VH-VL binders against Indole-3-glycerol phosphate synthase (trpC). Designs and how they scored, part 18

Target 1, 261 residues: Indole-3-glycerol phosphate synthase (trpC), of Aeropyrum pernix (q9y8t7)
Amino acid sequence: MRDSFLQKAIASAKDRTSLLEEIAGNCSPKPGRPSLSSSIREWVYRVGGAVIAEYKRCSPSAGAISTLDPVSYVQATRDASAAYSVLTEPNWFCGSIELIPYFARYKPVLAKDFIVSETQIRIAACMGASAALLIMEALTPRELQELAAAASRYGVEVLVETPDASHAVEASRLAPGSIIGVNSRDLKTLRVDYEAMLREVSKAREQLPGEVILVAESGIDSPDKALKAFKAGAQAILVGTAFMKNPQLREKILAELLQIP
Key: E = the ipSAE of ESMFold2; O = the ipSAE of OpenDDE; V2 = 0.75 times the mean of E and O plus 0.25 times the DockQ between their complexes.

## First folded at step 5 (VH-VL)

Design zq (from z4 with heavy chain L99G F102L P107H; framework fv_zagotenemab)
Fold by ESMFold2-Fast, scan of step 5:
Structure zq (fold): chain C 261 residues (1-261), chain A 123 residues (1-123), chain B 112 residues (1-112)
Amino acid sequence: as target 1 above (261 residues)
Amino acid sequence: EVQLVQSGAEVKKPGESLKISCKGSGYSFTSYWIEWVRQMPGKGLEWMGEIYPGDSDTKYEKNFKGQVTISADKSISTAYLQWSSLKASDTAMYYCARGEDLWSGYHYYFDYWGQGTLVTVSS
Amino acid sequence: EIVLTQSPGTLSLSPGERATLSCRSSQSLVHSNQNTYLHWYQQKPGQAPRLLIYKVSNRFSGIPDRFSGSGSGTDFTLTISRLEPEDFAVYYCSQSTHVPYTFGGGTKVEIK
């Protein structure tokens, strides 16, 4: 297959990883990192759902999203967030690995990047990350298994991002114990599609073991859409662009969760 | 709605230079590849190459590498296909098409096509 | 490079008949991510190509359900269950699993 956006991102990630290896040397995962899955389960127990708040300053499809700084974002979101998803990819998402220590002071951190090496997982853990994103479509089945095993050795949890229920089931089989995310796309446009994600989350929940945490990741920009994702079977939602533009949305989602019978 | 609009037909002599255009609208131009496809009179489709306007990264089919230059100006959402010296064998219909969505990173198909630019090169 | 061989070169049929078009690849089109990037395009005289089917069997938006794709590995089929007058056109298969992307030679579906 040709060099796609994912292949460019992967090549960039390999270059960044080589640089990080030179700078960080043989660092060790930071001790005492809180568990992402435990935090999600606690929020589900207390209010019926968990919110993973994503700090994302820009993206390729949206361009610049917000100029909101990390301090202001944390102040606006920490009380109702189970975790932070922190973009560490600098070229397309305006991220930085250096953001992890700041967010990790408050909540478990999911390092969100194009992860293709166990070194990236180790370095994220050295910075304080509790979990790392593995994108199923960017990895072969063998690579997914090997990276999940490496994460386990470093005490790092894995969130495997999948496009649909079929891949979610396969990802859970290939990487047992992983948190599973559904980030679905419209079959016509291949763009992120909330309705497609909702259908695929529902299908995945029916097929996955009950103990597997399911995360809905597509197009949640209102309390009603968040509520529907939880009702479809997701234990957590990952919200990026909407929170960056309106952090108060977090409070409205929490209010809706508290009203679920 | 997604639309690709190409420049008008061209009639040229061998040895002349030419630059044709493909303007995208209704989507984030820097987030998708632009594909170039040639169709010689009465023949099938040939992939020539592609460009990612966000960083101007280009890929060429080997027979077109050095024969044409693919470029883009993201400030006006326009991609270009250029010849420094046309040959009679360049007579063809040239199509641009949209390649991949940004998020998936995989080229699944060419979903939207321009109307085509007919290039005629004759002595 | 991947060679796509379409057969037959020409199908002469009447409206209402079933059309079956074949596309064979010189090597497997299964990507390492388990997807198969084999697509079908329709081109009517004087018009740009139009996407019909992507990834073997998925209909693009607005494409009638009389069009269906099937196959695996190296052998693929486009089926038009009941030809309408507007379906008489040239059909191309294409692969994007391997660079360079390639197209088949086309199958012309013409009125008998």
Scores: ipSAE 0.000, ipTM 0.452, lowest interface PAE 12.1, mean pLDDT 85

Design zs (from z4 with light chain H31Y N33D Q34E F60D; framework fv_zagotenemab)
Fold by ESMFold2-Fast, scan of step 5:
Structure zs (fold): chain C 261 residues (1-261), chain A 123 residues (1-123), chain B 112 residues (1-112)
Amino acid sequence: as target 1 above (261 residues)
Amino acid sequence: EVQLVQSGAEVKKPGESLKISCKGSGYSFTSYWIEWVRQMPGKGLEWMGEIYPGDSDTKYEKNFKGQVTISADKSISTAYLQWSSLKASDTAMYYCARLEDFWSGYPYYFDYWGQGTLVTVSS
Amino acid sequence: EIVLTQSPGTLSLSPGERATLSCRSSQSLVYSDENTYLHWYQQKPGQAPRLLIYKVSNRDSGIPDRFSGSGSGTDFTLTISRLEPEDFAVYYCSQSTHVPYTFGGGTKVEIK
């Protein structure tokens, strides 16, 4: 068959790695970066769940999402967010590595990109990122393990994105200490399926050690959906498109969380 | 609202060159393959080839490779199908369509189609 | 390349009747991910094709439930349980499991 979007994104990421090396050279990770996992655990302890607010100007499925600038986004979201997910992929998500320093002033930053090289992780850390996304479907088991080990050497936490509970368990074994994300699709349509994600989050929570942070990633566009994800066993949710279109949604989610015993 | 809008009907003579267009809107144009499909008068659909506008990667069906050129200009969200020298056998309706792929959360299928460009080649 | 054979070539039916359209593939359409990329498109006179069913049995958004797809491997069926006047059209099956993508020859559903 032809190259999928994922394979195109991976090829682009490899090309961008050369440019990143030229720009940043042998930079060292910025010291004093706050921990993503610690922030999530603190929010879970205080209110029962954490929100990772994603700054994403565009995406393949949605096209242009919002023209909201980083300053306005932070002003609207900082008080109710445990962390920021910042897109650094420029071709499909309108991201930039240069956005990281701004968001890192306020919260731990997850660098969100198609990460295929140690260089991408190191440079994200140089810019101030606390964590990096590793997409299990984009990597072989060996590549996942090697990139997770590299992240550890740079003091960068990893969030491994998985499609279901069985892969979540495997990812946790291959990359011990990682935060685990679940982003599931309907088996018949291959469309992102919020209900399928809830089922897989519940199954993953049952199988994973209690210390492993579980993140529900997609389909959350209302307080009710956020609450169901937390009740299914996720400690954090990652919300992008909905927050870009309505930044006030995170306040409504937080208000709902405060009502849980 | 996703739309693919194609250029208007063309009447040409054998040996002339032609370039027809397909403009996408309402989505990220560089994120989806654009497909070209031919339908000869009174006949069925034939896949001709495709382009990924983000990097201009192209694939052609064997019988169309060398007969046509597929290209795209991502700055104006437009894909093109062109002939250097038309033949009478090129007379057909030409459709562009968007291919939804696995990563964007949908299966591989032609989810949106342009209205078609009728190309008539006659002496 | 995959050859898709549709039968019959023409179905002459009245509104309210059931239409059953067949599509047979020269090779298995199961991809390595265990999905079957067999789709159905509807084309009305003077119009572009429109997606009806994707991956054998999944209705596209807005497609009435009288349309259903079934089958596996190399043998597929499109069923229209109760024909409405707007359903008289040519129907094409298509596969995207293997490049080149191919279409069947079409089945014309016409009013008797």
Scores: ipSAE 0.013, ipTM 0.574, lowest interface PAE 8.2, mean pLDDT 86

Design zu2 (framework fv_ustekinumab)
Fold by ESMFold2-Fast, scan of step 5:
Structure zu2 (fold): chain C 261 residues (1-261), chain A 123 residues (1-123), chain B 107 residues (1-107)
Amino acid sequence: as target 1 above (261 residues)
Amino acid sequence: EVQLVQSGAEVKKPGESLKISCKGSGYSFTSYWLEWVRQMPGKGLDWIGEIYPGDSDTRYSPSFQGQVTMSVDKSITTAYLQWNSLKASDTAMYYCARLEDFWSGYPYYFDYWGQGTLVTVSS
Amino acid sequence: DIQMTQSPSSLSASVGDRVTITCRASQSISSYLAWYQQKPEKAPKSLIYAASSLQSGVPSRFSGSGSGTDFTLTISSLQPEDFATYYCQQYDSYPYTFGQGTKLEIK
């Protein structure tokens, strides 16, 4: 990637982690955390697909996305969500590690951050997270392997975010048992590309073992787009900004899913 | 907060050169595409092109290819739109705008706009 | 190039009216459509992206719908500050193209 937002976010995460190592001590993962993968499989069985609802208050480009509080968000999304993705990155996404315990009361929580350290995974588990995001583009192969192994030691599932099918296959090889996400971008513009994501999900589904869960993450902002992602081979979709602005969209996506045989 | 601040109004004669600016602040300047848009007096919006400040990669609308040059100075988080020889038909308001972030998971759009630079070219 | 055509080019309305503006693309652009509001002597402001997603801080009386080639912007109860020119824009393919604009005027 160019001199990208990702590189800046990684540098910030390393600085934050150094401070947290001093403070965190030796906390233990919270017992009884529900499985993200089990919840996804349950929803796929019941209705043909699972929704991971993302709670994020802001982003670098949009600034404040929504003033919707966590209580109102959970009330609006809980019945149709398999899991919550919770931003813990504070500088660009207005996230906080302290949001995890609240959401974990209701559904499995995916801790969403630029994770570069075992310490970030341990603290997320202590707060109640069931899974942690690893961004393939942010990590060397060795770093990915080591962080996935660390997650396993803490009983934390991993969702590896990848840009395309070839990386999805490599990620599954480097981090066996991981949930695999596809978040595709146009190679020249680096813009999120929904159609490319559909093609890459379809390719990845063909190449990955059937038991590997695929999550579609690019450009899903309507029931029709959600349905097409499931038909392409994704078991789950991750929806962020659209749900923050229109939490009721979840009901329309669920209604669409119930119409397939 | 995210801001795009453009240089002030310009009054020029045909044949003169001009370089107008757009300064970004409140975000990672090298991580977002910057868009340029022209609006002729009393007319609609025309996309000129975009530049990626991280490596100065550019894409021009076919209508503007060869008419203008986009560039950046990332050390001062500033993008430029330049003419070597102005024409009266270049009289317009020029806007810069930012393309949405990489991690939104949604289609990109022009999320923040500069206030505009009025360029008047007359003899 | 993808051509964007708005209808009507102008309309007159009163405060409290429901206003509908349409935008048609010459080929399918999926949901890669944004709506912008431009008040006299001001820069455009983003209203809607991805055809139907409301930009933060934009009043809920604004809504967008459509996919493929046919898109609609609706203002459910017009307010005095809504008198402006509205533009649709596709960002599916290069070059990005705008509609010609719809000028919303007071009756």
Scores: ipSAE 0.000, ipTM 0.423, lowest interface PAE 11.7, mean pLDDT 85

## First folded at step 6 (VH-VL; framework fv_zagotenemab)

Design zjo (at its last look DockQ between E and O 0.30; V2 from the best seeds 0.00; counts 0 for: pae E 6.9 > 2)
Fold by ESMFold2, look of step 6:
Structure zjo (fold): chain C 261 residues (1-261), chain A 122 residues (1-122), chain B 112 residues (1-112)
Amino acid sequence: as target 1 above (261 residues)
Amino acid sequence: EVQLVQSGAEVKKPGESLKISCKGSGYSFTSYWIEWVRQMPGKGLEWMGEIYPGDSDTYYEKNFKGQVTISADKSISTAYLQWSSLKASDTAMYYCARLEDWGSGTYYFDYWGQGTLVTVSS
Amino acid sequence: EIVLTQSPGTLSLSPGERATLSCRSSQSLVHSNQNTYLHWYQQKPGQAPRLLIYKVSNRFSGIPDRFSGSGSGTDFTLTISRLEPEDFAVYYCSQSTHEPYTFGGGTKVEIK
């Protein structure tokens, strides 16, 4: 039978994990990696919201997005970013685990990939990642619990990406202490639904304990949309394609969030 | 934005070979399955088979297996449907389409090529 | 393989009328993941098919709300609440729950 994109991505991740185990061997996570959650909380306290700036050069739906190099991206975004989300998936997102060190020296890094094994989490931490993405729809409840536990053992925080408020609440239950993301993209159609994302963030905020960090993902391409996501209850927003393509948007969002004169 | 552009109409004689093309743009070509669908004159749609250009994984409907070859050249974002020896009964419109399969596998054809008319007659 | 039987073969209707198109599957289209992969396509003369409805009842992007889908298991319906002149076309149901993918024989909606 045919595999969906997600099934293909999971299969690829399993193959890549086998290769990573062979090549990286027994590396230990780097000591002194900063806390993603602490950085988000600091920005929330200081300016009312946090920005996770995503470095993403390709995607399945858009193809090639930008040729902007990591150094230039960091220079444009570091002053107002709480963290970086770095794609490490090579086949569809043009990412690499080797990108992590370029960002980790400046800010906490979320390693963004299709994570299916604790080996991926350990190796991301070896490269300097502070957190790892777990996609709820890619994992059984047991797998999510096991990977979150493994991340904790390696001193790696988890961002669990969920499609709606009910999944966000369940993810928080399955993986206590995790950062919870609400994705505005329909995982079935890949269409952005910013208004639905706002509603689901608001519903999730009402149902989640106040200490749970909630991240609004995708569809944020203006300062107004960013501020509305924070008002809906998100502590952080994740912005990728818009920053990669539009320098003015990058500056506008960052400036308004910083409230810097 | 997403486009599938097929090669032009073909007029051929029985026994000749033919390779028709489907070029994808506006998306990551290697990330989606490409489907081939035949429509005989005045008839409905028949699924022929498919390819995932990212790894060349290929499947055929049983009556088309051995009758056609499905392939892709990912360097130019192009899928192909090929006959080694055409028959008059191969006269039909041939469509390529993109399979939307994100998540739990949605499995519908969201974008279609314009079609390639193949006419086989002596 | 799964046979999709569409009825009627032809609907002759006037603009403004309601069209009801039936699709019956030779076996259940409920996948083990609980989704039902039954879709509807429209094909106008000389054009490629276009997706209208996916997974029984979900309208694809840009499809007018006069198109709706319903049904379950083996019996499915496409409804056009108020026919517009551009709606006179052939409509196909399709299933992707089971390999191989199959199409119904089509229902032609034509001007009376």
Scores: ipSAE 0.046, ipTM 0.640, lowest interface PAE 6.9, mean pLDDT 87
Fold by OpenDDE, look of step 6:
Structure zjo (fold): chain C 261 residues (1-261), chain A 122 residues (1-122), chain B 112 residues (1-112)
Amino acid sequence: as target 1 above (261 residues)
Amino acid sequence: EVQLVQSGAEVKKPGESLKISCKGSGYSFTSYWIEWVRQMPGKGLEWMGEIYPGDSDTYYEKNFKGQVTISADKSISTAYLQWSSLKASDTAMYYCARLEDWGSGTYYFDYWGQGTLVTVSS
Amino acid sequence: EIVLTQSPGTLSLSPGERATLSCRSSQSLVHSNQNTYLHWYQQKPGQAPRLLIYKVSNRFSGIPDRFSGSGSGTDFTLTISRLEPEDFAVYYCSQSTHEPYTFGGGTKVEIK
């Protein structure tokens, strides 16, 4: 039977987790990890929005994005970021679970991988992650619920990535208390369909309870786009490629945030 | 920009061998399945098979298994479809396409080559 | 394999009219992950197919909002609310829920 990219990624993740278990043994999640949701809320209160800075060196669509090292990245982004999103998938995103501890020194860390097992969440927590990504479309509803529950047991918050408003609403029901992310991909450009994302964010905000944190995922490459995302109803924006290529963009985005009435 | 560029039209005789190509660019070639689809003249689309260039994992639709060979050279981001002995019935347009399934588990052909017309006649 | 039956085979309409295309599957296209991988492709004369709608109702990038998809289980519909001259083409539904990937026979939307 054919293994798709997703299947291959999942298989890889499973293999990696097995290896990590062998290496790390029965690790315990680090106590005192900062809350992603709390950080986002603080930034929303202070400046009207939060930026999650994503460290991503590669992607399947783009190949190599940047060779910018974590130290340089943090130096460039830490003042404007509420949190870090760290790609840990090694094969297609050039990520590593070993990156989490470094970023976790500075901000809450969202561990991003093809998470399909409790073990992955546990290990991420052990490494210092504050939150873990769950991709809704990669999981059954039951799996989503189970993994969200597992995350809770480890004190790990969950960001559920969804493709649209309807799924966002469903995700909020399946995984109560989760942070909801909307990621609409423009398959023609292999980039985030920014306009579609905005529409879905707006729709989601209209339907979701007010306490649910909504994240506009990726596609932000200008202060204007950042502002629009916040106006659409996102409490946070996730900025990856743009920050990887132009970390100074953070200053512009921050400046724009300060202008939000 | 993601592109799939196929080799040019072919005119062949029955019994001849043929290898057509599909070159990908603008993305990680090894991270996406390449699909081959046949369209006989005036007919619909038929899935033939696929290859994952990253590890050369290959699958065929049952009617095409043993009839064609799908391969890839990841060093030049190129997939191939080849016949050892063409038949008149192989006359068709052949498309390559990229299968998208990243992250979402959604499987669809998001990018297509322009097609290669293969004409087999005595 | 999954058989996708499209109807009608040919749809003759004028610009400005509404087009409704049907695609019926031999069995449910709901995947175990609860997604439905039914897609629509457009093929204009002399061109390669292009993705139009994915997962029942999602417009692909650059696709005008006059195109919409709906349906569930085994019955799916592509609707063109107001036909433009450039919309006259062959439309194929396709499923990727089950192996092997299959296409419908296509519906030709032609100018009346």
Scores: ipSAE 0.038, ipTM 0.594, lowest interface PAE 4.3, mean pLDDT 91
ESMFold2 (binder alone), look of step 6: mean pLDDT 92; pTM 0.933

## First folded at step 7 (VH-VL; framework fv_zagotenemab)

Design j1 (from zj with light chain S94M; at its last look DockQ between E and O 0.45; V2 from the best seeds 0.00; counts 0 for: pae E 7.8 > 2)
Fold by ESMFold2, look of step 7:
Structure j1 (fold): chain C 261 residues (1-261), chain A 123 residues (1-123), chain B 112 residues (1-112)
Amino acid sequence: as target 1 above (261 residues)
Amino acid sequence: EVQLVQSGAEVKKPGESLKISCKGSGYSFTSYWIEWVRQMPGKGLEWMGEIYPGDSDTYYEKNFKGQVTISADKSISTAYLQWSSLKASDTAMYYCARLEDFWSGYPYYFDYWGQGTLVTVSS
Amino acid sequence: EIVLTQSPGTLSLSPGERATLSCRSSQSLVHSNQNTYLHWYQQKPGQAPRLLIYKVSNRFSGIPDRFSGSGSGTDFTLTISRLEPEDFAVYYCMQSTHEPYTFGGGTKVEIK
């Protein structure tokens, strides 16, 4: 029987979790972890929007993205960032759970992996994560609900990543209180599609209660694009390698936000 | 840019061995299944089997199982199709293709194809 | 294994005409996850196949609007609304709902 990519990723996640459990034992979640949602709301109040800076070295579609070390990345991005998104999956994304402390000492951390067990959430929190990614398309509705409940027990918020507005609305129903991400990839090009992302964010904002935090998760490489995402209804944007390519981008985004009446 | 580049055309005699290659570039080679497809002269397309280079999981269509070997060397991003003893009926064009089964909502289509390797087996 | 039957075998048309190609499956192509994995490929002489339409009706990147797909269950159609000279080729449907993956026999669209 052929194993799908998701089955292979899940099996890898279970193996990695079992090893980490053996090494870490019965660790407790770190005390005093800040709230991702509170940080986002604070930035929205102060400057009209929040930036989540993503640290991702590799991906299946792109291969190697960057060799920039985590310390240098934090130094370049912390002033404009409400939070960090840290890939912890090592085999396809070149991440590690051990990366979390480098970021968590400065800002709330969203741990990104193929999360399919509450053990993964607990261990991420032990390393200092404030939130964990749940990928809607990787989970049954019941699994999504169960993992969100487990995260709550460990004091870990969830960001549910969704491909479009209809899935964003469903995710908010299945996991009330979760942060909702829209990550619109163009199914035609298999590439990030900024215009599709804007449309789906706007549609999601219109259909979601105002208190739901909406994160725009793709294609933002300029201050103008960042402003348009916020005006479309996102409270936060997720920016990956764009900050690493243009160190002035973070300052320019802040300057444009301060011009909003 | 994603590319699959196949080895060149082959002319062989019945009973000879052959190994043809498919090299992937522009993406994480170990993250996608590689498919093999046969097209006999003047005929349509036939799925032969597949391999996941990350762990060498391999599956064959029932009529090709035992007739060919599918393998990969992930260190050089290359998949292989090989015969230990060719038959005249193996004369065909052979394509490799990449299966997209995750990042686009599980579409299960072949998004990129190699240029093909023509294998001619004659006495 | 799933048999895909394409009709007609050959379609002789002039540039500017509408082409309608049929693909019928021996069994439903609706997966248990409710998706239908029926795809269309184009093969020009001397070239590898290329993807046109995936999951019944979605155009792949760079495919002109004149190509469209429709259908459900066991009956599927590829339509070329206005034939261009470069559209004269062989078209294959392909299903990936069921293992093993299978292709239709092809429809050759040729110039009259």
Scores: ipSAE 0.027, ipTM 0.616, lowest interface PAE 7.8, mean pLDDT 86
Fold by OpenDDE, look of step 7:
Structure j1 (fold): chain C 261 residues (1-261), chain A 123 residues (1-123), chain B 112 residues (1-112)
Amino acid sequence: as target 1 above (261 residues)
Amino acid sequence: EVQLVQSGAEVKKPGESLKISCKGSGYSFTSYWIEWVRQMPGKGLEWMGEIYPGDSDTYYEKNFKGQVTISADKSISTAYLQWSSLKASDTAMYYCARLEDFWSGYPYYFDYWGQGTLVTVSS
Amino acid sequence: EIVLTQSPGTLSLSPGERATLSCRSSQSLVHSNQNTYLHWYQQKPGQAPRLLIYKVSNRFSGIPDRFSGSGSGTDFTLTISRLEPEDFAVYYCMQSTHEPYTFGGGTKVEIK
């Protein structure tokens, strides 16, 4: 049977372990990395919502998104962003683990990849990542538990990406302080569905304890959509493609947030 | 916008070799399976095989295995279908199509199609 | 392989009429993941097929609402509520639940 993209992506991630080891070796994560959750909470307190700016040069769906370099991207986004999400998957997202140190100089960094091994988490931490992405759809419950535990050992927070609200509570129990990301795809079209995401965010918020950080991850390309996500119950939004194409959008989002009484 | 553009019509003789192309644009070419479909004159659609340009993983329908070769050049977002020795029975329209199979572990559907390449093989 | 049988082979209708096309599978198209991967394509003369309906009942982008799909298991239907002149074409069902992918023989919707 042919492998799907997800299967191939997972396989690729497994294969990249040797390369990662070559890059970082037996590095040990250093303490003192800023907290993603703390940063999000601070922004929520101050302005009512946090933005995670994602640096993503390519995607499976869009192909090449932007050639915007990291320096230009940070210059445009850092003042209004709580954190950075950095794609480290090289084949389809044109990412690199070596991007993390740069972004980590400015904000807490979420290492975003198809994480399937402890090695990936360790190395991301060594590079300066504050958090790592765990995709529920890509991992078994056992794998999720193991990777969450590993993250904890390395002082790495986890953003657990769930496809829907029904899995949010489970996701929140993987590790203390787990950040929950909702990345909903239309089950019919298999495409990113912003409205579906909003619904799932709202549902998730109703089910989750108030202290659990909820992140809306998909389809935000305007200040209006950002605000709606926050109103739906997200403490943070993760914006990728839109910021890559128009980094100044972040400032517009912030401006709108500040206008909320 | 997602587009698949195929090479032009071909008129060949039996025994000749042929390679037709399908160029994808408007999406990540390496992230989607490219499908080849044959339609003989006045007949229905037949799945021939597929390729994942990202790693060149290839599958053939049993009747086409060994009869054609499917390949891809991801550097130019192009998939190929080729014959080493054409037969008159190879006369048909050939379509490439994209398989929508994103994030899922299961195959889905052909969402975009090329315009087709007519191959005529006659003495 | 899965055999898809479409009926009728030819459907002669006038504009404005309702068209009902059938596709029957030799075995269930319900995948182990509980999805049913049965799709409908339209092919106009001299053109490539285009996707109309995916996964039994979902209209693809840009497809008019006069097109609808239904069915389950082994029996599926494409319905065109009111035929427009541009709807006269050949319609194919396709399954991707089981390998290899297979198409039905097609139903030609022609002008009466």
Scores: ipSAE 0.220, ipTM 0.718, lowest interface PAE 2.2, mean pLDDT 92
ESMFold2 (binder alone), look of step 7: mean pLDDT 92; pTM 0.931

